# VH-VL binders against Arf guanine nucleotide exchange factor SYT1 (SYT1), part 35

Target 1, 216 residues: Arf guanine nucleotide exchange factor SYT1 (SYT1), of Saccharomyces cerevisiae (q06836r405to620)
Amino acid sequence: SRRSSSIVNALSSFVNLRSSSLSSSRQQHLQQQQQLQQKLDVSLEDLPPVPAPEFSDSCKDFLIKLAPYGKFIGIILTEKDDEFKKNCLNYLLTNCFEFKNDPLDIALRKLLMFLELPKETQQIDRLIMAFSFAYYKAQKSYSKKKGIECPWSNADQVYFIAFSLLMLHTDYFNPNNKSKMTKHDFVDLVHNDKYSGGNEIPMAVLTYFYENVTAK
Below, E stands for the ipSAE of ESMFold2; O stands for the ipSAE of ESMFold2 at other seeds; V2 stands for 0.75 times the mean of E and O plus 0.25 times the DockQ between their complexes.

## First folded at step 17 (VH-VL; framework fv_inotuzumab)

Design r4 (from q4 with heavy chain T107Q; at its last look DockQ between E and O 0.73; V2 from the best seeds 0.82)
Fold by ESMFold2, look of step 17:
Structure r4 (fold): chain C 216 residues (1-216), chain A 125 residues (1-125), chain B 112 residues (1-112)
Amino acid sequence: as target 1 above (216 residues)
Amino acid sequence: EVQLVQSGAEVKKPGASVKVSCKASGYTFKGYWIHWVRQAPGQGLEWIGGINPSFGSTKYRQKFQGRVTMTADTSTSTVYMELSSLRSEDTAVYYCARETRPTFGGQSPYGMDVWGQGTLVTVSS
Amino acid sequence: DVQVTQSPSSLSASVGDRVTITCRSSQSLLYYYGYTYLSWYLHKPGKAPQLLIYEVSNRFSGVPDRFSGSGSGTDFTLTISSLQPEDFATYYCMQSRQLPYTFGQGTKVEIK
């Protein structure tokens, strides 16, 4: 429950980063737009055209421009393979989300409570690859501060486990899927991976993930 | 052993359709993109498209869009590629190939590690 | 689309020769986490293509030490240090950085 409050507060705080330099009427307008999006079940197609970045925009400057788009910010920042937008997404994930002491499944839930997952598979990749990088860096930094070894080998390993969890969730809860992925299938998928280090994840951890993801 | 086994050679007339099967074994079928690649006589390798059985997602090279359909049957671990409105230039050996590492988008730096034996499709009047 | 061009298109060589094949892409193949999305395949007529090298320089399982890959960004090289009889084949590089996947035109390595 606290995750919803934390994520909402992070986005609200981010929107208000310019409050000392902005008029109060601009802030009120942005808040009203977000309330209307919620009430009207707004889709991205219903919103005004997404602004392009200006030459002098920092990542923060551009994210403030994207604030009216709410949950669609992830879709916008991954629509194209664009270096500036990739940097903006990294900024968002490192400064507006708190991942450092979260298990991966909890961190993914935090991400998706605030950002809508894109429909297009390459956009999903860009979002989850960016998330996995930010998560890995947060975990590595946290482990260093605590004087312990980071449990993750690299960001690509985080990506592969994140992929596996999301794939399992989608597969298990898809009503059109007649042949659901079993625990054995899930563990085999992860443990057969020698390229991203899936084979290094203990079976007990994968079993626990399976049980957590498939419980509703 | 991880294998992809394809259906046998086909002879078709122009305007017809062909459906090639690719049966996977020895690994968890869901999660891995299966790509289709062809080689026409005297030509190089050409990617046609791919499918992820877990998501039902497909991607097709633009020149095949509207003529190709890829489907998966997870109960038999089989992927199908159907190519319609066949032309003589569609004469080729068609291969299915597995993406080495599972991904959402079907792309990885690890290449395509397992290939089917190929299916010759001949389109002649 | 990302263009990928191989050179040479064919070559003749003897057993024991050192063979070098180049692959050039129209844009950088560098992507997430510092990986470069370039792989090499060996293909003989009547046989399935075989993955040889992935991510520029990593030999696939069972690939002999005489095969090596190198390069970065847009320029890549496959080297066969001492050509063996089974190495006479057509070699392809492939980029997987963007869909559609694109192969080089192929390099046919023939016996002299």
Scores: ipSAE 0.832, ipTM 0.914, lowest interface PAE 0.8, mean pLDDT 87
Fold by ESMFold2 at other seeds, look of step 17:
Structure r4 (fold): chain C 216 residues (1-216), chain A 125 residues (1-125), chain B 112 residues (1-112)
Amino acid sequence: as target 1 above (216 residues)
Amino acid sequence: EVQLVQSGAEVKKPGASVKVSCKASGYTFKGYWIHWVRQAPGQGLEWIGGINPSFGSTKYRQKFQGRVTMTADTSTSTVYMELSSLRSEDTAVYYCARETRPTFGGQSPYGMDVWGQGTLVTVSS
Amino acid sequence: DVQVTQSPSSLSASVGDRVTITCRSSQSLLYYYGYTYLSWYLHKPGKAPQLLIYEVSNRFSGVPDRFSGSGSGTDFTLTISSLQPEDFATYYCMQSRQLPYTFGQGTKVEIK
């Protein structure tokens, strides 16, 4: 049907934006597009009012309605604690992003190349919790397919490391911050966590993440 | 050891302000939300609000909006709670408490694991 | 706001008794990753509250195994299997599923 073809086109546009045989060239193109969009200073309030879901909308149906909002889809789907929008976000992250072959820091960069990070901390939480679930499922499925042990214990561990990476980035590159987080501070933050398994992450992996986040 | 140490007891008149400090030690301060909880005499525990020192973000219970301000000084690992326009019903012991696991939004399933010793604030004419 | 209601408000018991305290929330406390955002605290006069149980049933470090938590969704219990003299305190449940955090009204456990 035409509705089915429209869904494929929406999904294809996300795949086309991030697909490349020479991945570095596609990442540069996407970064240029994102930079131009930000230079034009398009705000969510400048766009038409966000449509409400209709009765019997599937997640696909609603995501097609949201396609014109581009980078703001993450903000829209996390605006409030809404079960349908949470399911739509999970659908988007599971079906329109490819995470299985990516280290977590690379997967986060992919996410944020296509979706603008919300400003409000509980919206950030909802976005990164949804991302971490989708990332964990992709990694677990890929590990099972390859006959290897998944490197992650659960989605909550992924969430905590994603939190730690984004906090490190924000802290390190904030020009108003006079006391930047050191490698020791970052390792301490992660290794003190025995509740979501931060303490199980090897020092070599944390060193890799710290150097990649701060090197730019 | 992880520790939260609060400033001493305060006696205030109605209409005044009070500023209570909470100094953290033994952990990476920036990553953890610090919450404030009070207990008036004969009453239960009441959450007032919280602050994320890394982002400077605050969340306040609606009844305290406009009267409470939470700030952090990362150079001294200290959080402050200031409550203004004090009333007699603000007489309480005020506690700071750390969220057990760092989060963006301030919420976790792991509760609040470290509490300050409490600060008695007495509001009397 | 999520309302959290405890029962009973107080009780008297003897050393060795099994004590059960219930906590009911106005909505499900289930959230991301299958976790339920409920915790229990012990509070003695003149001291800070102490975390006993997190995520429904996990004992915090150093908490004796006579304390246990159970429940799901909206209904939760704290059980002290054999009450000891040092267990005199007021007990609170707290939801952290959404802000503002809310506590139950408290259950004062008195030794007969």
Scores: ipSAE 0.857, ipTM 0.928, lowest interface PAE 0.7, mean pLDDT 87
ESMFold2 (binder alone), look of step 17: mean pLDDT 92; pTM 0.948

Design r5 (from q4 with heavy chain F55W; at its last fold request DockQ between E and O 0.70; V2 from the best seeds 0.82)
Fold by ESMFold2 at other seeds, fold request of step 21:
Structure r5 (fold): chain C 216 residues (1-216), chain A 125 residues (1-125), chain B 112 residues (1-112)
Amino acid sequence: as target 1 above (216 residues)
Amino acid sequence: EVQLVQSGAEVKKPGASVKVSCKASGYTFKGYWIHWVRQAPGQGLEWIGGINPSWGSTKYRQKFQGRVTMTADTSTSTVYMELSSLRSEDTAVYYCARETRPTFGGTSPYGMDVWGQGTLVTVSS
Amino acid sequence: DVQVTQSPSSLSASVGDRVTITCRSSQSLLYYYGYTYLSWYLHKPGKAPQLLIYEVSNRFSGVPDRFSGSGSGTDFTLTISSLQPEDFATYYCMQSRQLPYTFGQGTKVEIK
């Protein structure tokens, strides 16, 4: 029952909700590959020691060195408060993911499909803060190209909504939780944030997010 | 009204344990880290640790590792701090405080906006 | 751990005086999105600490305009432009960039 309160365990079902039986043969092979990897229970400690960055490494150079670590790249780049690794994570998220056309909940699923969440809460923060910056930049650039207003005020607003979505999912689907967070509770949580602008998010958008996160 | 209300003063002998409660009201309890901070007589403020009630994640200052346990009861919107193997140096006022904005890691640039009234714990032989 | 040093430890002042308190951290408090993770608290005997200023210079709700904060990176200042009778208290800065949270040792502002 101790694992039921773990962030990693609670969030694994968030990623799995996007499964589709009508997917292409390639997607079916990817799903089967993920199931096999889970059966093997590969951990970061089972892999060769992570290489250290060299003085002359660009972010790209170092990411190429990290490619064999797959889903663990996010954990590696957030292990410590390190400016070079922070820059490498930003490079990865801006150049290897496509977020411009995605609602935030879909973009979060993309992130977590390919990167394993760290166990440690400060590492989770570094990953989600980096994701939120990359997502905000992509949305802002896309809005500018389309000649429309960006729906987001800043990256910290994106971070707080990302946090709120993941927290809602873990709360709603926790079998040990007898008092599930209602839509009213979720809206109250978000609208109390006058610091990063959660209070600026329209009710209709929060209703969309609540219903999508809590849907069967 | 956002409020944190703590349990009453305690008098303890060295070697005993104390458990202080902090009941939250007026906001969505889940998602917010609750920190514990103490002030010994003539001393400044000292962070002890914190807990996120949603996941039960805890962080403790190293000097308290092995002596402190923080827990939460989401059904009553209450957090608890238990400090064991009490010494005279543990005589202090103990405060709970809420992180201003929810985060995964328990830190933000916005400080701690709501504080409990404090609980005096006196440890004397 | 981030060390936070506050100066002076105490001062005596009269109503109407301008008061300046400094805070220095052992490392930069700048973090994501350009935010600096420093806050100031007011603490009176028998009462809980009160958040005064967050993110270097933002006054918390209900805090009078005579309180201002400034600084960057590692060096920060709290200024009270015209001290009032209710302002005699101990003031603390705190870094919130990482756990454990650390406070300055406090500055007691006393009536002269």
Scores: ipSAE 0.865, ipTM 0.932, lowest interface PAE 0.6, mean pLDDT 88
Fold by ESMFold2, fold request of step 21:
Structure r5 (fold): chain C 216 residues (1-216), chain A 125 residues (1-125), chain B 112 residues (1-112)
Amino acid sequence: as target 1 above (216 residues)
Amino acid sequence: EVQLVQSGAEVKKPGASVKVSCKASGYTFKGYWIHWVRQAPGQGLEWIGGINPSWGSTKYRQKFQGRVTMTADTSTSTVYMELSSLRSEDTAVYYCARETRPTFGGTSPYGMDVWGQGTLVTVSS
Amino acid sequence: DVQVTQSPSSLSASVGDRVTITCRSSQSLLYYYGYTYLSWYLHKPGKAPQLLIYEVSNRFSGVPDRFSGSGSGTDFTLTISSLQPEDFATYYCMQSRQLPYTFGQGTKVEIK
């Protein structure tokens, strides 16, 4: 299917972009590591067949079995709509990533630094929906511990902003686009969302995201 | 005003192809999946497939796989559905409809909020 | 594919009647974040379908408050609390939990 590679190809450069909140040394190391992974050109099909979960496996037990698959763990856990694998993905994102007090764009870069984005759009949705839930829970837990109000209304709001950031990146850096999304277009897209609460995101936050995602 | 406006009625012979257009206005076209749904005479609504215009990502119902192609032209905010090898049972009103909220995978809990006016395609021998 | 069945296929009712239409899916429509991916549409002859209710029970903009939705998991209901003459239409439920989207077969509501 031609849809299976277009989004993935467009998003591959997202991980390489510098964030204003990260040190220059960390950005350079991340870029070097990403470049090495591309040069190795290992595909999931080059690896041994993925083991099936056993009846007695906890999420941790199964994730240990998946460790040799590295960056492909996200693809494996989202291959189908599978409740156990969904729970394993949630376990991974909650226990092996740190999202506290990270802006969403930085958290997305962390995710995609370690996990390869699936090719199929429904798998992309499963990964980003799971990420958005884990991110929301981390932000809510941190806010509760600090005695402050969580800046996010719900996980679906996080999902929609994550979608919008990745769509903006894809659109802005596509060399074939003659009509790139402006900041106005991006703000309008987000603020038209009355259903998951995109319309509640302050302009200053969207300006921060736009400038960070479109920075060279 | 958010609108989807479709091309006019078509009359075709079996074995021909038809290409129906769906022009969007009044919203940010690129973010939203556009679905195609048809209703044959005396039948209910049947989903055919959908496309995300920004990336050209498509999904088709299995029975149409190999006969349907959906494309988008972001410069004109227009989606096209082409159905080939037409049969008499393809006679139907064809609707385009917008996914209410943008997603990668084309599904959401919010349904399809904006529909085109419909295009009658008649296939007769 | 997720199968969706609707009952009844048709009905006749008087103005002011309470009308219920049921919808059953072959599997749970619950998905991420606790949302249930079911919507209802109104379809009048010669017009495009119109979204009535999304996510089980939320009225779409401009939909009169006599329309309500309920249910969970696999079983759902559309209720019209006091039928009006303009409510003559065919009603469809649709699952959006996964592609392909699937509709119920429709319920034609005729005003007696």
Scores: ipSAE 0.863, ipTM 0.931, lowest interface PAE 0.7, mean pLDDT 88
ESMFold2, look of step 17: ipSAE 0.855; ipTM 0.926
ESMFold2 (binder alone), look of step 17: mean pLDDT 92; pTM 0.949
ESMFold2 at other seeds, look of step 17: ipSAE 0.857; ipTM 0.930
ESMFold2, look of step 18: ipSAE 0.853; ipTM 0.923
ESMFold2 (binder alone), look of step 18: mean pLDDT 90; pTM 0.929
ESMFold2 at other seeds, look of step 18: ipSAE 0.817; ipTM 0.905
ESMFold2, look of step 19: ipSAE 0.839; ipTM 0.919
ESMFold2 (binder alone), look of step 19: mean pLDDT 92; pTM 0.947
ESMFold2 at other seeds, look of step 19: ipSAE 0.846; ipTM 0.924
ESMFold2, fold request of step 21: ipSAE 0.839, 0.858; ipTM 0.920, 0.930
ESMFold2 (binder alone), fold request of step 21: mean pLDDT 92, 92, 92; pTM 0.944, 0.944, 0.945
ESMFold2 at other seeds, fold request of step 21: ipSAE 0.852, 0.859; ipTM 0.925, 0.930

## First folded at step 18 (VH-VL; framework fv_inotuzumab)

Design v1 (from r5 with heavy chain S54T; at its last look DockQ between E and O 0.71; V2 from the best seeds 0.80)
Fold by ESMFold2 at other seeds, look of step 18:
Structure v1 (fold): chain C 216 residues (1-216), chain A 125 residues (1-125), chain B 112 residues (1-112)
Amino acid sequence: as target 1 above (216 residues)
Amino acid sequence: EVQLVQSGAEVKKPGASVKVSCKASGYTFKGYWIHWVRQAPGQGLEWIGGINPTWGSTKYRQKFQGRVTMTADTSTSTVYMELSSLRSEDTAVYYCARETRPTFGGTSPYGMDVWGQGTLVTVSS
Amino acid sequence: DVQVTQSPSSLSASVGDRVTITCRSSQSLLYYYGYTYLSWYLHKPGKAPQLLIYEVSNRFSGVPDRFSGSGSGTDFTLTISSLQPEDFATYYCMQSRQLPYTFGQGTKVEIK
């Protein structure tokens, strides 16, 4: 839908968010600018027809077939509600991304640097739900290895915070939005949630996220 | 308190259109999908469509595609549902309802927790 | 679309009776994170539907403990352990796994 494509456009600048980790930031920003231009110049429709999975394909087999599609793999694997493609996406996010030492905002940036967001909101949902599961499992596995408590209660909590961060970014940086989400609005949205454990997130963490997402 | 308050009953002739409002209060309006559900006399509940007010993203049940338009005004925390080319079978009580938890796609395992009081739309000559 | 079917369409019961309503979907409602996207609503004439149970078995805030939900995959049950005068209503199950949302046809619980 037209409104789904508006979300994708609003989220395209998220990749340029300030990083909380060490980096050669100037060179990384130049690379991100080049990536953004390439995204705008190439669409999935410009590429050969996407192959259908074969009965005997493993997730790895099918992902190898999708390798030429690069950043569009997320769009392809979320096109419809399909169990095999869902498993392939989980395989990709678990085996081809490194999340265990990342704060959530950095992990989201990594995801969106390499995968283009779908235009349709149900596809976005499938992508971010899959990401949140893979991120949670990586964090939990790392915490177990180190003998510490995982900072996340479950994957659904990760999803809700990831949603909240991306919504905050698109809301805050939309020039057509007359009423920007304030820090109070953001904290209220998260802390009033009893279903995904948003109410368990410390104020200091939410302040960190708000300031990182809204900073230039 | 969290509530959704709808506009009053409407009587329309076949071929006309109707626009029902749903004003939200008591929560952070942005991020929550608002769904529209109707019940015709003697019938069950039927989902019509939904909207995310932050981006204006909409999804409509196929049978209403082309006849329904949902919009949102974040400055007044109000969602609108307009149904055109009305027929007698569109006579129903129309409800707005909030998705319990914010999502991109408008679905969650938590159902719809807050409902408007309903708006009766009667289509007759 | 996901089809959702309730049984029975109506029943007559007395105060104190145990009431059981079943709901069957045309496909599994299991989705991400092991959640099953099935909820139950109570609907009285002239009033809005009210969320009763979400994610199969979780009572919504303020719902009495005589209401319970169970099931998995495609088969679900709402049970009212001891029917009270205020429980005479029409009950709906709904799948929220995908849009369009679909409701069962409803089960009217009437006074015997």
Scores: ipSAE 0.844, ipTM 0.920, lowest interface PAE 0.8, mean pLDDT 88
Fold by ESMFold2, look of step 18:
Structure v1 (fold): chain C 216 residues (1-216), chain A 125 residues (1-125), chain B 112 residues (1-112)
Amino acid sequence: as target 1 above (216 residues)
Amino acid sequence: EVQLVQSGAEVKKPGASVKVSCKASGYTFKGYWIHWVRQAPGQGLEWIGGINPTWGSTKYRQKFQGRVTMTADTSTSTVYMELSSLRSEDTAVYYCARETRPTFGGTSPYGMDVWGQGTLVTVSS
Amino acid sequence: DVQVTQSPSSLSASVGDRVTITCRSSQSLLYYYGYTYLSWYLHKPGKAPQLLIYEVSNRFSGVPDRFSGSGSGTDFTLTISSLQPEDFATYYCMQSRQLPYTFGQGTKVEIK
């Protein structure tokens, strides 16, 4: 087998991380789900051709049509920059995932546990941008209900931190990488961003993320 | 300071290859896409392709597909662009440029904030 | 591919003049989170290109107030309110909504 990293292979290993915030029963359940997915070894090409949306379809109507495609729904909805499919992805992430009580690293693990990553970098980008929107909205709504300030400035900030976490994971656990990203490198990457507010993230939060992502 | 420093000018014959280097400094090299843009004499700017140095993911403009290869060496913080089967119309100044904000897909609304000084490649016979 | 077209291709102006350059894309540059993926660059012979404006109207760090950007969707404008001697250069718009990135053909601003 090849030891060379691809973005798909590197990010797919992310869901195997042990989360210190999960119970042991939940960790065993997650491991069992991942093993089942691997043993089934179903590819998108093994399934019938994906139906096109009909003019009258709501997002829910189309998602029902996509239900047999399981983990591949994310790949299908991000294949191009289609506005209807973007709305369907937002509907899925808003109504079928629970993010409001989760730190961002746990929410990312949930996402990638149930949806297979696309192979194309622009499709990955569309998936994570959509996730970041849904996560931000869930966090903002929860914060408002509790009468507290939302810890996030906007969805683009969430996107950048999500990117940074996944980049750190792939860099740190790549066996071919002799110069691993240090905490200083990670902090520099995040704090250099003046455009989506990475520079506003407190050191304590970055330390939490670095330690959780780099823990074995 | 954040800098991209390119290798020096090159003179090549038609059919040869050229490899231009772009060394980054002053920032965390990993995560930032590096794009290559050229300007032929009397013409505008033309995007050639880009690379994410962390994973080696590349995208190339279709007209260069099969003739261009982009690579990265994270140990030296250096990106390379190699253009093969050179023609006279490949005579241009070649620039590397950094995507302003890191992304998976190599696009953002923030443009390209840091540019190399340019490398003149002359193809003549 | 998304095409972007600039107008004019060149212009001649005096120091102190107001200069307007337009850029039109073949499709909307509006994308995620309401951002519009258009930027403007200044380029002088023998120098590296310089980012002036990102996301339609945001000045890049160190860019003087005389530079402003506007527009939406497919139609965009770069304005130089009072042209200075250092502003004689070629200006490019660029779409970054998708790869391949595409530039306008450029607008050369010359001394009259």
Scores: ipSAE 0.820, ipTM 0.906, lowest interface PAE 0.8, mean pLDDT 87
ESMFold2 (binder alone), look of step 18: mean pLDDT 92; pTM 0.948

